# VHH binders against Protein DOG1-like 4 (DOGL4): the designs that were tried, part 19

Target 1, 232 residues: Protein DOG1-like 4 (DOGL4), of Arabidopsis thaliana (Mouse-ear cress) (q84jc2)
Amino acid sequence: MSKMRNLVEEKFLEFYESWVIQLELYLHQLLIAHNNNTMSETELRHLISKLTTHHKAYYTAKWAAIREDVLAFFGSVWLNPLENACSWLTGWKPSMVFRMVDRLRKSRVVLVEAQVKKLEELRVKTKFDEQKIEREMERYQVAMADRKMVELARLGCHVGGESVMVVEAAVRGLSMGLEKMVKAADCVRLKTLKGILDILTPPQCVEFLAAAATFQVQLRRWGNRRHYVTHS
Key: E = the ipSAE of ESMFold2; O = the ipSAE of OpenDDE; V2 = 0.75 times the mean of E and O plus 0.25 times the DockQ between their complexes.

## First folded at step 3 (VHH)

Design s2 (from e24 with S54R; framework vhh_8fcz_2; at its last look DockQ between E and O 0.46; V2 from the best seeds 0.00; counts 0 for: pae E 7.6 > 2, unsure alone 64.6 < 65, grease 28.4 > 24.2, SAP .676 > .668)
Fold by OpenDDE, look of step 4:
Formats: sequence, C-alpha cells, structure tokens
Structure s2 (fold): chain B 232 residues (1-232), chain A 122 residues (1-122)
Amino acid sequence: as target 1 above (232 residues)
Amino acid sequence: QVQLVESGGGLVQPGGSLRLSCAASGFTFSDYYMNWVRQPPGKGLEWVSGISSRGSYITYADSVEGRFTIIRDNDKKMVYLQMTSLKTEDTAVYYCATRYWLGSSYTEFDYEGQGTQVTVSS
C-alpha cells in the first residue's frame, strides 16, 4: 500500500476491485446453478451471457488502460505475487483452459465424440496462436534490446528536465509493441473462451465457467495468504 | 475496533421508500469496497449493492436494479442505500459490509454491522 502508483494503476485498481466483486457474485450463482438441476435452459443461457459480458467488460477496460500504460499490466499492482507469477502476457494462458476441460471430462462431464473432436481442433489452433505470439514477442524483445533499450539506458544516466521528456518518449515507443502483443494475446483468450462455450452445452458451460472462476478465486486466495505470511 | 453501524430501517408499505445509512469507523474507509447485503427471513445472505472505494463503479443485484441507489461519502465515512418502490420481497435485515481489495485473506466480506430491520408490509 505504500508503493507509489501511477494514475493508470490507481484507476484500474478501482475497476478491478469492482470487477472481482462481481465475479465472485457470479461464481456464487454459477455454483447454485450447477447444483440445481431444475434450472431451465433459458436461465442457464442467461447466466452464461452475464459471465461472458462480464469478461468482455474486463478486456474493454483493460484495452483502454493499456493504451495509456501497458507496462502497468506487467507486474500488476492489483494482483498478488502468485497471480502475477502465473500470468502469461498479462493474463491467463489460453491453452490452460483445455486442461480444465479435461479435468471436467474426467469427473462427471460427458462429452460426445463430436464435441471432443471440436475441442481438439480448437486446442490445436489455440496452441498455434500462442506460439505465434510468443515468437513475435521474442522478436520484439530482441529488437528493443538492440536499439531502444540502449538509448533509454543512456538517456537515463543524464536525468534532467528536458532529458526526462526524452526518456518518457522512448518508454512510450517501447510500449507500443508490448501493447500490440498484449492485445493479440487477449484476442486469443477471447476466441478460445468463445470457442469452448460454443462447443459445450449450457449445463456444461455453467460447469466450465464455475470451474474457471473458482480457479481464479482460489489462486487469489492462495496468493493472499502467502503474501500475508511473508509480510506479517 | 472496526465498526459498521447501520440505521434507517423500519416498517413501510409496498411502494414506499427508505434510506439506510451506515457509519464506518476503525479502519481506512477509502480503501474498502462497500456493500449492502440483506438476509430475508429464513433465507441466506443476499448481496444487494456495491460501490468501489472512490465511488466510480457501482453494481446492483438484478432484484433491486432501478429501485435502489447506493452512495458513499468518504469524508464522512458513510455509505447509504436509498430504497424506492419497496416490495414485500425486500423485507430483510440489511447489513453494511466491507471488502478490502488487497486483503490478507480471501473472504466475501471482511466486516459487517449489526444490521437494520426493513419490513415491507401492507
């Protein structure tokens, strides 16, 4: 709490605070729906829609924020250290959700052959897209290290009034590539999520979303406990 | 040392209005997401509304959307719930509840008050 935050961090922190509260509420509803076999398909679809809309809202806010400061999302102050450590390009790794689906299959979720095939196809595509982004990120990092980072470091040695502006401009330039990479990653996330939800039945969607939300909540819980133990 | 004190509850007829207040003390009020929750007779706790630390983000339960308004005053360390078009289904004990964004532990709510009774009856 004593750490200095910039304006983007402060604004997004408040947003995320609200967003997480709503997610927890939706998780509760998902769990109820999952345990209630009397809910209609219409009701389930409505709940699914709420969750998807909620996630879309997150990325809308995120993309607005990263236009101002994408670096804020690398080492996000609104996440605990564990959450940050588990992040891939400022979020969850798309291919990991298929592990979650696999776990559901091994429990009580029964998928028909057609669904399994479609999921596998989606898995392959998602993996390919992830790898593509990673390659682009590597190329970007190499390019920046060769030129812009050296310049930035040089300028940083002579910090003054006018020099500060130059350094800031340089940082902004470096951030542009990162912004593109983050957006690309987010697109893969959204496409993957949509793909999964399009393959699954409404009851299966509810179960999947509940599992995903639970994982997110538990990760936050575990991280908070560890953080407290370390700093108490 | 943390205290949340709710007030403003009472008996009203359907279609009536009430304004609940919550006075907070013993903690940094501006660091907390503030909520109203309620417990209807014989039922579990139900979330009603929430407002972010600076008041920029507000959410409502579907059941109260368009009828209830949540407001906070960080200078006074107060949170309010303006209730309009009250229904019999709104009958419950209403609680002010806090959520610390970077809490040391994960809980739905960190603190809640003693509650105030709201009864909607003809």
Scores: ipSAE 0.023, ipTM 0.498, lowest interface PAE 3.1, mean pLDDT 86
Fold by ESMFold2, look of step 4:
Structure s2 (fold): chain B 232 residues (1-232), chain A 122 residues (1-122)
Amino acid sequence: as target 1 above (232 residues)
Amino acid sequence: QVQLVESGGGLVQPGGSLRLSCAASGFTFSDYYMNWVRQPPGKGLEWVSGISSRGSYITYADSVEGRFTIIRDNDKKMVYLQMTSLKTEDTAVYYCATRYWLGSSYTEFDYEGQGTQVTVSS
């Protein structure tokens, strides 16, 4: 809140505000579809497609923004502290989304044995991909914590010439590595989402998407309320 | 303190046009996502259109897409709704509104004006 905002942060703040409002509008449609058995399979698939397109639009905008400033997505100004505390590598942790799938199963949503098998296979693959990214993140964290890199950065701030070019190249390399890692995490998120929606039937997809949108909206609502309460 | 004043409503025939205006005061207008919402006779509020704080992102309800245009002028602290190809179904009181959180419903707004009546009939 006291932090200076750069151009990338201000532009993405504006985008994200609009994106969340549209998500809330789609959530209303999902809740109507959930409560109304008169919608055809074609109408349900259309709604699911709208949600899929909306999520893809988020990543399109994000990937353009991280090209300019990937660090803006670590502790983002468009998210409240609760939302930021729940982030794993600039977003939701892919393996955790299966908690919502598990809740669907406990609410007696009938999953055919073939669906259960495919969901377990997807869970395992998602966890495997996630662990690969975590190993790469550890390598990256070691590189960022390297005191020699910090020393080069400090020297570059005070002197120009060849030292500046070496420091700038090292910083650029670290930033590009972070960008690649964030994109890899986002690809796992998109593949996991698509995989779940491909396995579930259209009514099951509507229920899953409603649960996911509700969680995101509630996390934002509760986190924002904490900022606006006063004590007297 | 905070004020939103709508104007420009009236009686029009189907196919007609109107331009609604909303004058804002008492808050930092350029920080707020602005909306038009409407209340048809005997019905609840329904969202019509929204525009982001800098005007870069604009959204419309499906029922008005292609017929209505939302515009904002941050220097004058104004938001407008240009309506064309009006239908009887567009008859409602129109409000401009702010939001910074909609909760679980997109119809929950922090501030709204007194509204301006639009009537579309022969």
Scores: ipSAE 0.038, ipTM 0.522, lowest interface PAE 7.6, mean pLDDT 81
Fold by ESMFold2-Fast, scan of step 3:
Structure s2 (fold): chain B 232 residues (1-232), chain A 122 residues (1-122)
Amino acid sequence: as target 1 above (232 residues)
Amino acid sequence: QVQLVESGGGLVQPGGSLRLSCAASGFTFSDYYMNWVRQPPGKGLEWVSGISSRGSYITYADSVEGRFTIIRDNDKKMVYLQMTSLKTEDTAVYYCATRYWLGSSYTEFDYEGQGTQVTVSS
């Protein structure tokens, strides 16, 4: 129910719906630019800058929200079940964007050898950063299943001032750890996106951003369509 | 019985102003993102402006930014489009539209109204 949502979830739902609508509008502009060879380099860079600013706005809003309630981003109410099922630590898996890059190798906007080498170096670094975060998450999960944490959870079943304070401190610690991991994952996402855009030419950037936005929008449509048909 | 009823269109000279209204009924208006879209004679639909469910986020098409203002009143279930410095290129049928689901296409809007004609001509 919408009545069951907390204030952070309601505010971010409003933000996210608006953010996705603007992404779809930018996608339209990217597709026009991609099909139009009359746009200047300056015009293409301006469009790329709009998309970059748009993605930065998402992380600014997200980090403000997770500071208040990081758990809202696990099984998010503003995402459909398909989007939630495809999430890796509250967002897209960074290495997945290299699938979009592979599409560029087969397109009319061909990558040169120097770019291919830099993209491969970035891919390897991105996978390394992902694995480091995955190990940190595994450590977090093991810590949550630790005997002391299980004992604190059991104590939380008993009403008492002392037990309540100890449990509250532990829960705050868990939330802070989770927030740190989500931010680390988001930093890898932003570094990967910036790295790719720094390697690509403006026309290649437009094609890459169009591919990424198309995938994000289509994943949302597929999930919404399936849900609508099932429940309507 | 979802209904969107636009009004306020008319003939206006270049540089003039008009205020369009959209009255919504049959759904929980305060839960929905609302849009204004337009269709010029012989052309396709163009998105003009949008406003989030509680009015916190507003976006305009580049062609109208600085000239148009979108406003909503959730208590009255109304969306308005205040148009100033009107140009002949703004001549179109204007529609009020909502987005039914998360992630619908930018070109597909649920519950488009009947529209209101705006003609900018000397």
Scores: ipSAE 0.391, ipTM 0.721, lowest interface PAE 2.7, mean pLDDT 84
ESMFold2 (binder alone), look of step 4: mean pLDDT 80; pTM 0.818
OpenDDE, second read of step 4: ipSAE 0.008; ipTM 0.289

Design s21 (from e25 with D31R; framework vhh_8fcz_2)
Fold by ESMFold2-Fast, scan of step 3:
Structure s21 (fold): chain B 232 residues (1-232), chain A 122 residues (1-122)
Amino acid sequence: as target 1 above (232 residues)
Amino acid sequence: QVQLVESGGGLVQPGGSLRLSCAASGFTFSRYYMNWVRQPPGKGLEWVSGISSSGSYITYADSVEGRFTIIRDNDKKMVYLQMTSLKTEDTAVYYCAKPFYWTSGLRSMDVEGQGTQVTVSS
């Protein structure tokens, strides 16, 4: 018998599976709302609020989990290999959502000039913030290499209880740095999502959220299907 | 080999109750999200309810919320569906379903058993 996962991974795997199932149920509601066009603005805003709350619940759970084990989010066991391969700093790349926004320009729900201008401003800001995170990641990698060298040198010279304590302190420091960077990236994700939803009308928000959820759900299905075929 | 064996179905009058059971074997039950799905006569499969690996997270279809309760017992490798206030629309073959892989979504469900028939009629 071997253990494949620690407690943080087990708890988040359980949470994530349930979260994805609820996302699929919300996607169903979004597609009904989009196809029928019979819901009031109040009803659409309520549905959009459910999706927004659902995404916020994900980040609440994620941030609690990364406080315990941030490394669990680099090569996550609750994600299939395709989902992991498409991840940028433990999640979706913020600028990617503007490709989904571009589909709205070609849909039956027309964007007005004022919305187009605000979306372009948000796109530029998002790419700038994304680049800042990438520079922070580069600085972290350099710092990690330096700390690892110091740690390895100490272990070579002084083996004992003191070295274990020093290693644990260094690992905690590195984990806190990674946690800060992941949270910074997640803040860009949330600000970008909020920004888009604030610019769009409720019907446009429904179409956007449906496109985003469809992509996430289909990516998971394709990756899971391929994994099964490979191991069958 | 993976086996899911459903039981507990039967004929019941509207407003009645039934408890369905699912006995699982051939996989690490405690690591899988488990689902109940149903197939009404002449219709496709409908998802009914799901429960996470530890039982901490539970979700229901709108049509059954407040009437059905899903429970799991990892030590016994069992999933239950307690059905109350049954309606004629609940008439279906009920299946216990697991994802074919632990990270799978709803459409990756693996339905191994022959199901258990629930008939609600006056």
Scores: ipSAE 0.000, ipTM 0.265, lowest interface PAE 16.1, mean pLDDT 80

Design s22 (from e25 with S53R; framework vhh_8fcz_2)
Fold by ESMFold2-Fast, scan of step 3:
Structure s22 (fold): chain B 232 residues (1-232), chain A 122 residues (1-122)
Amino acid sequence: as target 1 above (232 residues)
Amino acid sequence: QVQLVESGGGLVQPGGSLRLSCAASGFTFSDYYMNWVRQPPGKGLEWVSGISRSGSYITYADSVEGRFTIIRDNDKKMVYLQMTSLKTEDTAVYYCAKPFYWTSGLRSMDVEGQGTQVTVSS
């Protein structure tokens, strides 16, 4: 049970709690900026930069952690069941970003034709990259068929071609493959976020980031409230 | 709650055919690699066949290759095993199994149901 006591899960839980508290503080600043028409472009760009840096800090910490224990990110202890249920390969699904932009466009954000074209081009590329990762996940699952047979052999099950001698190599290969796939997904997330922010104006970026942060914070609050309704 | 319900087993003569069904509930079926495993009388569990999440990748144990066909229907949350040219050695309780994790990695498979008995005898 040494894996259940490892420092990676405890350290990332501590990091994530602090990261979410800071995200909520940034969300308050984004909402003030959105409601205050007197903020300069320079002030808006500074706020956008703070949130971009904050998200990059998350991925820096995540990639350090998955290098040590990638499995900690599948069914994470620092996420509630609702957050875990909404995850796609340990995080948000990249195409979700465009649904947020579309929702804002219908209610608040007015996009010029050139922006709509660039967003559609980015959406298509993001969906292509996302589907490529899903195909890689499927191929990875297939490649792990032999490793599952090795696991069944350890349990005394009869399978043709079984070998207990390769168990450790199989475990190592599984972890390395998952780490590569998670990093690939995170790279698509970061490229998609950067692409959106490069297309939008500073006021539009503030509205987009506020919507994204609101969704993330509310999802956590709804999941936590459901969990604690039986305790309080 | 995760449930897997197997059906379609029965008594057949050598050379006969059967179609087994597995109804899944309580999890995101389309995210999981799905397996058929069997337990012959007096023996341990033997892996029979597996099918990837989309149905595009399929594998079989050497003992059943060319005789069995695994199929999945993600809309109905069903896995099937079409068995042809049955042999006496195929006599076993057949179970539908999912890996513990959706990654279909090195983890033990969940065998949730009672299975379905297949008896091949003349």
Scores: ipSAE 0.014, ipTM 0.473, lowest interface PAE 8.2, mean pLDDT 81

Design s23 (from e25 with D31S S54K; framework vhh_8fcz_2)
Fold by ESMFold2-Fast, scan of step 3:
Structure s23 (fold): chain B 232 residues (1-232), chain A 122 residues (1-122)
Amino acid sequence: as target 1 above (232 residues)
Amino acid sequence: QVQLVESGGGLVQPGGSLRLSCAASGFTFSSYYMNWVRQPPGKGLEWVSGISSKGSYITYADSVEGRFTIIRDNDKKMVYLQMTSLKTEDTAVYYCAKPFYWTSGLRSMDVEGQGTQVTVSS
């Protein structure tokens, strides 16, 4: 059967399109701040706060949506195929941001010894948390593939009342487990982002956020150019 | 768009062997539990084997345990089914599938490939 959009998918698609447009506007402001050395630390911190609030708004909307339909976030209709192919547990892989920080450090970002040490400690902790989630996901996948689940599916298709209720309870359990796992991954993302921003100075935060936003925006544009073909 | 392309099926005699292949694209293959399922002529879908995202956990249907081996290569985005000691009851169209998901008491197949026909007959 063809995939049809449900209400959760339609609402989040509308939200996400608006969210990305605002991210592009913030990226423009970050690039202006980088090129204009007249901005005060207070002004830079205010801009960083706007970006932080914007990312928190995304997770607030996402967690509300996955409470209704977590499966909408696996193979999301609001993401192009390239964005979906690059996703790790419905979002960016936390450890990848340290590769971005390392590349920036070599070309532009000057870090003091204390910052380098704190970033390495954060990197190690992030990788540990990430691997812990991957192990939990693997255990969850094994539970989902249990022979009994396939049998319950067959029974639900052929029999009324009791079988339908048993299948619905199983679906609810699976969805709740998946929601918990996605939220755990998102918490690692938010902790990693906050940790980096807490270690960096305001000008360094602006450069980091500009690089991160540029990558997100370019990944979307690259995928849209290559894979944006409407099929009749 | 998600794609799964099965190959390697054919006609074999009882006791023979076949190796089925599934090439995956359009999703983060290394994050998904992968399954082989089959549909015998005139019957519903039957789960055959599954392998966890990193290959740490492997399970088989009782009917194929000891005869079939599931393997995955995350770098190549491939999953394989090595079949030995084939029986006439193994005759079916074999599909590579991402895990089934469920809504409101109904089973839904997340992704179903094109399938590959396996016929075991003398």
Scores: ipSAE 0.000, ipTM 0.303, lowest interface PAE 16.0, mean pLDDT 79

Design s24 (from e25 with T103L; framework vhh_8fcz_2)
Fold by ESMFold2-Fast, scan of step 3:
Structure s24 (fold): chain B 232 residues (1-232), chain A 122 residues (1-122)
Amino acid sequence: as target 1 above (232 residues)
Amino acid sequence: QVQLVESGGGLVQPGGSLRLSCAASGFTFSDYYMNWVRQPPGKGLEWVSGISSSGSYITYADSVEGRFTIIRDNDKKMVYLQMTSLKTEDTAVYYCAKPFYWLSGLRSMDVEGQGTQVTVSS
């Protein structure tokens, strides 16, 4: 199974690098749209649709990859150490997105009362779904540390045919459980993004997506910056 | 780096009590399930007890159920093992251990630190 993991990591690294380059190109388009209020609603909706499709493409590729090797996403070779350190269940923490909305409101995003109410309702639901997943993660940790799992870990240190078969079967079961948990977290992420975009107007969606993309791109650049020589 | 430092062991008479401590550093302690394992003289490692990240789920080996209590303090990054009604069979080096990843799970209960010696004898 180590050969399959190497191939999954290699393929997703290639995918992710291309995906980030395209995200940066979309960010440039979002910033142009934000600074040019002459764009039509149809043009803004088209741009928002391109971003939505781009994010869906990421989760399609991710879910295909985690079916093969879910562990590749817990210490990802395609992410720098800062990005990995900021990860919650292999991605961004859903509740963080509302901090971005709040920060935008301070500068330019003028929301009507009805939108504020719907965003608060969505925030509460997102936190609830997030906490539910955290409880499931705790239950998974209990399963990992179960007496039987500890015995399997001990047994796996011994080289033997039957022991190897039993360990491999148990490992498959545990990895499938972990895959389901990661997919559940990703579903909360997608529902949260969709919910925000459904509440906001097209110009507000552009501002939100620009802020989110800027944060993601800057987090990557800050982490990568650790390897650059800086002069003052 | 990740460190787990066990303490609190000693010599105690049968029927006595001891409280073991494990100080954790170098990782987000509150995210991890924690275990106590022991190694009796001349024997392999034996799992003793485990406690989930929040402390809500606790399990014990049949041999210690009702006699030992595992406790954690996430603010202090500590795991404790309260041992009562100690028997000569409880004589062992005691270690605390954390899981890392499922693939590393075959080694995630591996003991890395020095441990703390518990001797139950008259």
Scores: ipSAE 0.000, ipTM 0.331, lowest interface PAE 12.9, mean pLDDT 80

Design s25 (from e25 with L106F; framework vhh_8fcz_2)
Fold by ESMFold2-Fast, scan of step 3:
Structure s25 (fold): chain B 232 residues (1-232), chain A 122 residues (1-122)
Amino acid sequence: as target 1 above (232 residues)
Amino acid sequence: QVQLVESGGGLVQPGGSLRLSCAASGFTFSDYYMNWVRQPPGKGLEWVSGISSSGSYITYADSVEGRFTIIRDNDKKMVYLQMTSLKTEDTAVYYCAKPFYWTSGFRSMDVEGQGTQVTVSS
């Protein structure tokens, strides 16, 4: 009754579970830092660096895994259905984080006009990069329905070994295309995160990272707490 | 095979100090985030402290911050926990733990060593 997971799914499930638990520990530290005025600038920068390193570790592990099996990241077994429903090309939608930045405008930590201008410029660039990737995904989906691909699929039903090799080459090409798109999306995510952190002061970075981590952790808990028929 | 051997525990009075040691073998020690975890009598595992592969990033549980110090020596493949101002609630079996994956944090860790017993009692 239980489906056996492939090696990539098994390894990444173990990694992701531990990664999320560590994120929750960092979130508690961020919330303490945000609510207390006891931490020095050096201590805040150290905490921000821990989070940055933690996020980079995620993408290092992810890129190693997608090199082996990119399809494992579409409808991932380590994500609950709510997390999967909220995913854009195997992760968070880059422009979504600016909604968390907007929360900073309403807090005690006031953004100066120079920061607001730089954040708006970054938001526009992020939206542009996002739309470019969406157009590439659309072209990819159209190519999947191309008559040549349909003919290759039919050819794969024939007895000849040559047809098997041609179909395998085409499938490998499709997987490489998905890997490139996922990596492009992840590069936009990392550039957006770095860009925001470079614009913000250390207390503002702590507040931003706390908001982002809170959303990620709560989304997982909401999805895990709900009873749903798909589990039955 | 992965081996983690803890030592340095014992009976100590409240307010006392102990230094725990963990000798690691069977994996590339310098690639792994390392943790100290403990199991008090009749309770589950509690995370105590963690240290990154380079030693640059260190974290502590709120209950031990300011009292415990985690240190690592990659050349000797050792992790240490320096404990000061010990309290009765610090009584537990202490384990050093390696995550299953080299970039992982707490939980999904190898905690298969014997551990070292720390008893804080007057």
Scores: ipSAE 0.000, ipTM 0.123, lowest interface PAE 17.2, mean pLDDT 79

Design s26 (from e25 with R107Y; framework vhh_8fcz_2)
Fold by ESMFold2-Fast, scan of step 3:
Structure s26 (fold): chain B 232 residues (1-232), chain A 122 residues (1-122)
Amino acid sequence: as target 1 above (232 residues)
Amino acid sequence: QVQLVESGGGLVQPGGSLRLSCAASGFTFSDYYMNWVRQPPGKGLEWVSGISSSGSYITYADSVEGRFTIIRDNDKKMVYLQMTSLKTEDTAVYYCAKPFYWTSGLYSMDVEGQGTQVTVSS
């Protein structure tokens, strides 16, 4: 069926496809940099800056889209079922990146004591902010079950202009609440990413970004491959 | 059956220009991100450029940025690559490529056409 997606969904789907392709290109550059021990600090910082700018571009586009239709980001049509199953409040769970750092430490990344301390402080702050957002989401769900909201839902079944206007105002209020929560979650994501990159050396940043991009790209490929083979 | 037919290749001198064309059939062209990839003699495939389904988002490999322009015409089901300031390093067979699934990205695409040969030589 054509016309099953709204304009926000169609526009963001096209953006996201392009964004992922560019991420795959940056991943290739990160893997080359990781294997090249002669790259200068300036060259590494330039590559890290490209990745940071790329992630900021994603949130710029996302926040423009959620102003128009935040609900498009809950069960996104531009994500495959596997990606959707792994989402936390419309994106990656911030604390997940610390598990990636831990895995890098077990492979070949050596961190000095000062870095370990700063990463642990950041981990605690990130988990605290994550829990605050989860509690806000719980309050939002409780508000939706409130007697007044139940009454508004009941009135929505009546097609009179008066009740339609009341329901539309309530839905607009609910959408604004979701937009606020999604932006709060995205701010935690950006603060966590920046915090890690500020603590790590340029070579360590390259290893971290390569691991993160590899996971994101592989998750998408695995989910897309499953869909393809199911229809073959 | 998915078909991609590339054309427009040829012999040009360094600094020259060439326009490649790709005619698509057998799928809903307007739903897919489209790419140009190339294979230099004796080397593997190298990604060159990509264009989103509507044409709103375009990307280029660092080696061709500022010299190549990718264009699409959804009504005609065509993708073009306008090449300028050609270098000997641009010598390759050029392929039009579609991801095997609409959200697959670069690591999940394959070349399906015969390609078109571009030779930059003096």
Scores: ipSAE 0.000, ipTM 0.337, lowest interface PAE 13.1, mean pLDDT 81

